# Designs tried in a protein design chat: VH-VL binders against Uroporphyrinogen-III synthase (hemD). Part 30

Target 1, 246 residues: Uroporphyrinogen-III synthase (hemD), of Chlorobaculum parvum (q59335)
Amino acid sequence: MKTVLVTRPKHQAAPFVRELEQYGLSTVVFPTIEIRPVAGWNVPDLTKFAGIFFTSPNSVQFFLKHLLQTAPDELKNLQQTRVWAVGKTTGQDLEKHGVSIEPLPKIADAVNLMADIDPAEIKGQTFLFVRGSLSLGTIPELIAEFGGTCVELTVYENLPPSLEDTQRVKDMLAEGKLDCLSFTSPSTAKNFFEAIGSKELSDSVQIAAIGTTTSGALEKMGIKVDIIPEYFDGPSFAKAIAEALK
Key: E = the ipSAE of ESMFold2; O = the ipSAE of OpenDDE; V2 = 0.75 times the mean of E and O plus 0.25 times the DockQ between their complexes.

## First folded at step 20 (VH-VL; framework fv_durvalumab)

Design v3 (from u4 with light chain S28T S95T; at its last look DockQ between E and O 0.02; V2 from the best seeds 0.00; counts 0 for: pae O 6.6 > 2, placed apart)
Fold by OpenDDE, look of step 20:
Structure v3 (fold): chain C 246 residues (1-246), chain A 121 residues (1-121), chain B 108 residues (1-108)
Amino acid sequence: as target 1 above (246 residues)
Amino acid sequence: EVQLVESGGGLVQPGGSLRLSCAASGFTFSNAWMSWVRQAPGKGLEWVANIKQDGDYKYYVDSVKGRFTISRDNAKNSLYLQMNSLRAEDTAVYYCARDFLDWYIGYFDYWGQGTLVTVSS
Amino acid sequence: EIVLTQSPGTLSLSPGERATLSCRASETIDSDYLAWYQQKPGQAPRLLIYYASYRATGIPDRFSGSGSGTDFTLTISRLEPEDFAVYYCQQYYETPRTFGQGTKVEIK
């Protein structure tokens, strides 16, 4: 029986695991980052903010999901507010909800994002920073420096893989117990190899990417991709992996 | 095996009140969001209300706000729906359903068989 | 609220035939926030598909879900006698959660 490593967060891994298992594949779930929603926060009055900052796709996902579930009427306010996204993926996710974004920075980080904003637009204004637990304080710091106010809203928390889990995966790789490493985002790929600390893999291990974006990220890392499904979805990805390992 | 069993349905006059109950078994009740979904005779499905595990959060469809109250007793593995100021349009089979985990709300992976509420003069 | 429109209203087919059911949303929703249910007369709904394309536990592989954005499809590859029922789509992208009006799959 072939074994597939699943790098999605635990709460998102189960459906994909089931898809793989129906093809007779064994699975090992190794979240490259464990993502958990923060509970108990309320969507603030978005009209009170001169602008809103998002620095990750997860911040968009968890914020909007909660917004649509608890305060859907605020969506229109969000759509009418100036919104800054740090990167293309974050921006695209916002646009899927009809949110217009300010121009993206040339370099996708908080420093460069803030560098593109006129300090005069910040002075005396209040901004919302939708963040994760590990988000940098660059944006709040710069807003304060320019005489503005930044309200921080943590909507999710994330944890890196444990040392124990990381060692387990390393051992499995060394022992030839993993036949395929599956990645569903560029970040999962990056975080995986950072956790493992090596890009050296046995030729017996196949690399699977859910789409061309993920594949591209892996290739830029010098990792050859062996499996890409026809469609960007769990079932298609599982099928492609199953066929390749057959 | 997950089981949900509704009770408390019946005939009531407009303006009257009724309290529905749902007995849950086969899973850790206190770990689940729970919902009520109703279906008018010969019609489709309508989500009515849901409640968080600890009861701190309750949400309702607009048409029942101020009239219906969802609650739960985790020690008794029970879900409740207090319905006041009932209207003819509230006539429906009321289903107890478990919300499967995805943030606060999601899809309904298990349903009871429902209990009929008829509001009529 | 998001309105889900299912089509056709009624689908008359014979056992062994392929059934294709459509669910269209009034606005774009994330694909992972769409579910399908089966309901037989006098019974409660049963979950078939979640996250648009994943089968619930115990659901035969003849049932499949697909789609994204505003257009979603439930396919029954080969109808079995027990598959004749009403099917509902449901979104959980936005509150309130809403259902389609249903498609009745009946025997020809």
Scores: ipSAE 0.017, ipTM 0.521, lowest interface PAE 6.6, mean pLDDT 90
Fold by ESMFold2, look of step 20:
Structure v3 (fold): chain C 246 residues (1-246), chain A 121 residues (1-121), chain B 108 residues (1-108)
Amino acid sequence: as target 1 above (246 residues)
Amino acid sequence: EVQLVESGGGLVQPGGSLRLSCAASGFTFSNAWMSWVRQAPGKGLEWVANIKQDGDYKYYVDSVKGRFTISRDNAKNSLYLQMNSLRAEDTAVYYCARDFLDWYIGYFDYWGQGTLVTVSS
Amino acid sequence: EIVLTQSPGTLSLSPGERATLSCRASETIDSDYLAWYQQKPGQAPRLLIYYASYRATGIPDRFSGSGSGTDFTLTISRLEPEDFAVYYCQQYYETPRTFGQGTKVEIK
């Protein structure tokens, strides 16, 4: 009986686990993408900033939830300040709360977002960057290069897998008890290999990626992907894994 | 323009059978999950069944499991519901819907106009 | 299975008034996997809102969704004559997918 590692949070993993089991496969659930809100921060006076940056739907979600609970009057100030979002999803979340955003960058990354801003608008000005604990430092670095000040507000934390669970997975890999590692986002893959501390795997271990974004991330890490489903949904992923492990 | 047109409803005796059809147009049918959703007279909505793009995954609400069979013919852009061992409680308008899954579960972004099934002696 | 309870059962209002429709879940719905549908008499349901707050294509901006966890709200900021209909919430967080029993918005 072949065994598949599942990297989604337990609740989201349940239907996938059931379907893999219906194919006659065993599963080990090892979540690698856990996020928790940061407690104890206060919404700053938003009128103090020349602009505000968001680079993730998560940062928007956690910031707005806390703002609406503890400082709802600041929503009007958010609606009246310059706000940047790196991508369409992040921008749409803001717009649904009446927050207008600056034009999206042609390429959805922080470098291209910052490239569209005149450095003269940044010099001597103070900006807010609403972030997660593992967000990249590109925006603060570029603001500093242009003579501005960036205040960073961490509103959520990314949590690694527990050391106990990590050791169990390492032992299973060493003992040849895992036949397939399945990944459903770049973060699930990145966090897995960071937790394990090695990218070296037995040739008998198959690597499954739900789609091209995830497989691309694995390729950049030097990990060859063996399994990609025809359609990028849960049932198609389970089917592709089951067929490959036959 | 997405269009879903149901047919095959009618009056049937308890214990009888009926086959519903749904003709799809305006999108690539073979790339979409499809569902049936029903509405008993004067009542709310109940999801009945869905089917994967290639037809190899089918899920049913417990009340119809073993009696109803969902199927599709991608060459004909058609969705079907074979209903056997019909009961009075199956009386409803049956809607064909395009099923948008977020991973394993989803919502219905396009609906047909429905076809009425009446189970009565 | 998650039970969705809508309130009120019937909302009697005049054109131009604000409508507030409630949907309460029997357990927490993470990631706001909740949709709203409109059904006019004799017609099929129409998707209004998904992910609790995102308007579907072609839905007027007078329709908005909000809420999280167990409490969700559909708001119609200014009722138009065509908005008198039954409204359903639907969760897609946990199998089986379930709908609320509906709220009828009728002319006073």
Scores: ipSAE 0.296, ipTM 0.597, lowest interface PAE 2.3, mean pLDDT 88
ESMFold2 (binder alone), look of step 20: mean pLDDT 92; pTM 0.931

Design v4 (from u4 with light chain S31D; at its last look DockQ between E and O 0.03; V2 from the best seeds 0.00; counts 0 for: pae O 6.3 > 2, placed apart)
Fold by ESMFold2, look of step 20:
Structure v4 (fold): chain C 246 residues (1-246), chain A 121 residues (1-121), chain B 108 residues (1-108)
Amino acid sequence: as target 1 above (246 residues)
Amino acid sequence: EVQLVESGGGLVQPGGSLRLSCAASGFTFSNAWMSWVRQAPGKGLEWVANIKQDGDYKYYVDSVKGRFTISRDNAKNSLYLQMNSLRAEDTAVYYCARDFLDWYIGYFDYWGQGTLVTVSS
Amino acid sequence: EIVLTQSPGTLSLSPGERATLSCRASESIDDDYLAWYQQKPGQAPRLLIYYASYRATGIPDRFSGSGSGTDFTLTISRLEPEDFAVYYCQQYYESPRTFGQGTKVEIK
């Protein structure tokens, strides 16, 4: 009996789980999407940073909302400093508020973003990284490697799976007990691989994406997609998975 | 061009019944999820129900469950809404809409011109 | 249920001006499952934007959408006479799908 990992919250996943089970498949629900604002942080003095990094539209939106409410004068300081964004959507959100951004990386990830920066520009300088609770540590690690200092500011939190559930999924992957990983949005995929901490998968694991937006996000992460339904609705997705896993 | 034409609206007393129809043309009707969306006079929009391409999945907003039945006839390119036990709060213009789902919910890329249902004593 | 609150309720502008319409969600809408519609008096709504920022087929490029999370914006870069209408946002992230109450864009 083949097993499909489902990355939506349990209440959103229920009809999909039922349909997969009617096709004779087992399911493991491992929710990877839910975020909330972090309370209690203050906008730092932005003039003290040589530059600022954003890796998510969520980090931009939660940061700017709080900035405009509590320290609106800092917007002009943000507009006058170097700002990096990993992706097009993140960059456009910043530009909406008059913030100029550095050139976007060809591949929208932190490694490629940092590869375009001369390490001499980082050495001895202090940077701000505006992040979510589960954001990867790539930016701070590379800044430190190049002799700089990175101040991290967490402005939203992901509700990650429990440590127990995460370990169980890791064990199932290692033991070959998951036959398909299903993703229904870019965030479900990104958050899954952040939680697991590795993009290495057995060749036997099938990757299903509900549509081209999700498939595109997986491809940008270097993950090959095996299953995409003709129609991007839940019933059609369940059918496509069941047919592929026969 | 895509066209959706609703009919069957009218005046009905509380507790009464009414059957709405929507005739579709300009696209392959059997390839699309279809929805009903309503708008009370002078108010905003509320999704009511949808139905899968082959009619085997139907979803309803809670306020109409057990009272309304969505159906389709793909041979006639037609969508239907049977409305029973009507209440004053059901008074609205009812739109037929082509429903583009992402997952189990979606947005509406084409709309009919609507048919008015008035529930009044 | 995710509540969408649009602001302003009414926006009075002249042709040629830029219109900025706001839609705020009661909970975060992951991956921008948000659409915008235009409705002229006595007419059906028309889809303008989906996935917060993608223009529907046949929609003029003066319409643009932006935002993420809880805050979304529809911008009309230069109002044309035919753009005076009511605009609705709609989320399709969580069941039941819901609409904002509308912003009326009217001629000053």
Scores: ipSAE 0.213, ipTM 0.596, lowest interface PAE 3.7, mean pLDDT 88
Fold by OpenDDE, look of step 20:
Structure v4 (fold): chain C 246 residues (1-246), chain A 121 residues (1-121), chain B 108 residues (1-108)
Amino acid sequence: as target 1 above (246 residues)
Amino acid sequence: EVQLVESGGGLVQPGGSLRLSCAASGFTFSNAWMSWVRQAPGKGLEWVANIKQDGDYKYYVDSVKGRFTISRDNAKNSLYLQMNSLRAEDTAVYYCARDFLDWYIGYFDYWGQGTLVTVSS
Amino acid sequence: EIVLTQSPGTLSLSPGERATLSCRASESIDDDYLAWYQQKPGQAPRLLIYYASYRATGIPDRFSGSGSGTDFTLTISRLEPEDFAVYYCQQYYESPRTFGQGTKVEIK
């Protein structure tokens, strides 16, 4: 029986695992990052903020998802509020929901983002920082320094792979117990090889990417991609992997 | 096996009240979000309300806000819908459904057989 | 609210034929938060597909879901006699959750 490594977050892995298993494949779930929504928070009155900061795609996803589920009327307020995004992906995700963003920083980090803002615009104003559990405090600190107020809203938490899980995967690779490594995003690919600490793989291990974007990311890393499905979806991806491992 | 059994439906006059119940079994009821979904005769489906595991959060479709109250008793594995100020347009089969959530809302993986509520003079 | 429009309203086919059902959303549904249900006369809806393309437990492989953004499709590769029913799509991207008006698959 062939074994496939699944690198999706645990809460998102189950459907894909089931798809793989129906083809008689064994699976090992190794989340390169465990992402979980934070429960229990309420969407604040967005009209009370002079601006809102997003520093990750996940912050946008989890914030907007919850907003649309529990306080959809706030979307219009969000669309009318000044919004800063740290990077292109974050910005694009916001724009998908009709949210206009301020100009992106030249360098996609919080320091450079804040550097582009006139301190005079911060003084005496209240801002919302939508963040993850591991987000840096750069934005709140600088806002405070300039005489503003920053309300922090943690909407998700993330955890890197444990040392134990990482070692387990390393051992499996060394022992030839993994036949395929599956990646569903550029980030999963990047995070995986960072966790493993090596890009050297046995020729017996096939690399699977769910789409061309993920494949491109892997190739840029010097990793040859062996499997790409015809369609960008879990079932098609599972089928492609199954066919390749026959 | 997951089972949901609705009860409490019947004929009521406009402006009247009715309380629906749903008995759940086959799963840990206290771990699940629960919803009511209704279907007018010969029409499509409409989500009505849902409730969090501990009852701290309740959400409603706009048309029933202020009139309907969703509640639950986890010790009794029961879901309720108190319907007040009933209107003719509330006439429907009311289904109890288990929410399978991604975040706070999701799809309905299990449904009861429904109970008919008829609001008529 | 997000409006889901299903087409066609009625699909008349014979057993063994392929059925293709469309669900179009008034706005893009992120992360494929779309489900499909089957409802037979006098019965409650039954979940078929979730996250646009994953089959629910116990659902035959002749049922498949595809699509993203605003356009989604349910396909029944070869209709069985028990497949003649009304099918609904449902989005759970935005509150309130909404259903399509349904497509009736009837025997020709």
Scores: ipSAE 0.019, ipTM 0.525, lowest interface PAE 6.3, mean pLDDT 90
ESMFold2 (binder alone), look of step 20: mean pLDDT 92; pTM 0.936

Design v5 (from u4 with light chain I29V S31D S53D; at its last look DockQ between E and O 0.02; V2 from the best seeds 0.00; counts 0 for: pae O 7.9 > 2, placed apart)
Fold by ESMFold2, look of step 20:
Structure v5 (fold): chain C 246 residues (1-246), chain A 121 residues (1-121), chain B 108 residues (1-108)
Amino acid sequence: as target 1 above (246 residues)
Amino acid sequence: EVQLVESGGGLVQPGGSLRLSCAASGFTFSNAWMSWVRQAPGKGLEWVANIKQDGDYKYYVDSVKGRFTISRDNAKNSLYLQMNSLRAEDTAVYYCARDFLDWYIGYFDYWGQGTLVTVSS
Amino acid sequence: EIVLTQSPGTLSLSPGERATLSCRASESVDDDYLAWYQQKPGQAPRLLIYYADYRATGIPDRFSGSGSGTDFTLTISRLEPEDFAVYYCQQYYESPRTFGQGTKVEIK
């Protein structure tokens, strides 16, 4: 009996689980998507930073919501400091709140964003990086390389699987008990590999992506995708997985 | 180039029936999920039903289950909505829409101009 | 179900002004499964934005979408006469899919 890992919350996965079971497949539900605000942080004194970095719309949304509720006078300080955004959406969200942003990079990633900044502007200066729990450490690393200091503020988190459930999935992978890992968005895939801490998989484990956006994200992570359905709906995905696992 | 043309709307008494049709062109109809979405006069939008490419999966909003039947004829590039046991609250403009699913849910990338259904004594 | 609340209910502006429309979700809409539609009087809705910030084919660049989680925004950078309409957001993250109640953008 072949076993498929499902990365959606149980209630969203229910019709998919039923369809996989009708094909004679077993399932393990290991949810890897859900975002919540981080509790217990305070808006820092923004005047103490030479500049502020945002790398996702989530970091902007959760930061500004909390700022407007608890420290609204700091909006003026945000509007008066240098602010970088990696992508167009993140930049547009900031501009809607009257925040001027520095020029966007040609390629929307942290390396290209930092390449446009004169290292002399970073040396000896302190910056704020507003981030999620799974954001990459590229910006802090490059700021440190150029002689600056980066204060990291985590404002949202992915709701991770429990340590117990994560260890069970790791054990199942090591024991050859998972035949297929199924992913329905880039974040389901990213969050899965972050949780298990390794991209190394047995060649017997097949990787299913619901569509081209998800498969593209997996391929950029160095994960070969074995199964993509013709249509990006749940029934077509279940059918494609079942056909591949015959 | 994508066109969706609805027909079959009209005035009907409560408890009556109507059959709506939607003629599709400008895309490969058999490659798309299709939906009906309605809008009561002066109100917002409500999804009603959708149907998979080959017709083997159909989903309905709870308020129409057992009364409405969605169907399609891929040879004729046509989508249908059979509406039975009509009620006053079914009064709306009914839109045919191409439904782009991601997982089990989606958004509507092309809409027809709609056909008015009025359920009144 | 996820309830979408749009604000303001009505936005009275002049041509050339910037419009900012809010859509707030009762629960997080992960991976930005949110769309925006425009509906002019007597016409069908038209898709503007999908995945929160991707512009649909043929939509002018003055329309942009932003936001994530529970807070989403549609921006019209410079209103043109044809932009006076009702705007709806729609989530497609969790069943049943739902629409906001609409924001009417009208001429001042």
Scores: ipSAE 0.311, ipTM 0.668, lowest interface PAE 3.0, mean pLDDT 88
Fold by OpenDDE, look of step 20:
Structure v5 (fold): chain C 246 residues (1-246), chain A 121 residues (1-121), chain B 108 residues (1-108)
Amino acid sequence: as target 1 above (246 residues)
Amino acid sequence: EVQLVESGGGLVQPGGSLRLSCAASGFTFSNAWMSWVRQAPGKGLEWVANIKQDGDYKYYVDSVKGRFTISRDNAKNSLYLQMNSLRAEDTAVYYCARDFLDWYIGYFDYWGQGTLVTVSS
Amino acid sequence: EIVLTQSPGTLSLSPGERATLSCRASESVDDDYLAWYQQKPGQAPRLLIYYADYRATGIPDRFSGSGSGTDFTLTISRLEPEDFAVYYCQQYYESPRTFGQGTKVEIK
């Protein structure tokens, strides 16, 4: 029986695992990153802030999801507030909800984002920084330096793979127990090889990417992709993997 | 085993008031967001209100705002819905439901059997 | 609010047959914040599926959910006599949380 590594987050892995299993494949779930919402926070009065910072797509998603669930009336306030996004994807996600963003920095990081803001606009003002658990403190630090106040709101947390799980996967690879590594996003690919610490794989291991974007990311890392499904969905991906491993 | 038991339903005239209760057991009640969901006779389901674990936050569907009040007593493992200024369109089976534990507001993993509220002249 | 439209309104099938129920959202339901419920006559709804494709505890494997964005599907691979009921989809992406109008699966 062939074994497929599933790199999707735990809360998204089960459906794909089921698809693979119906073809008689064994699976090992190895979430390269676990993203979870933070509990216990409430949407603040957004009108009290001179501006809001988002530095990741996840911050936008988790913030807005919770906002729309618990305080949908705040959406209009968000749409009327100055909003800074660190990157294109973050900005696009905000715009999907009718949120106008300030000009994006040329370099998509917090330092460059803040560099584009006049310190005079920060002095004496209060800002909201919507962040993940691993977000850098660059924005709050600079806001404070310029005489402003930054309220930090952590809306999600990131959990990397455990050392134990990582070692398990390494051992399985070394022992030839994995026949296919499946990736469903560029991030899963990147995070996987960062966790493993090596891009060297046995020729007996096939690399599967759910689509061309993921495949492109892998190729940029110097990883040859062996399997790409016709359609970007779980069932098609599972089928493609099953066919390749026959 | 999780159990939710509603009570307090009955016949009331338009403009009248009624208070529903829900007795919870089988789980740590104080750790859960709780909701009321209603179903008009022969119709679909409609979320009505929910309340945070400590009762500090309450949310309502627009049609009941200002008329209904959700509350809870964690010491008694009880959820309540005070319904004032009742209207004919409020006629429904009212279900007590537990919100998904891993998120404030989500799906309803456990339901009571419901209590019927009939608003009629 | 997000409007969920279920189809068909009624599905007449025999035991042993496959049932496919559709739930379409008026706008995208992100992160698969979609649940399915079963309701039998005179009973409360029972959670079947959450996050679009996860089975709730105690739910038989003949029930499966799929879909994303605006299109979601509940499938019953092989209908059992006890599966004849009304099924509702529900989104919890945006407030207020809303339900579909329901699909009745009845015995042919």
Scores: ipSAE 0.016, ipTM 0.509, lowest interface PAE 7.9, mean pLDDT 90
ESMFold2 (binder alone), look of step 20: mean pLDDT 92; pTM 0.935

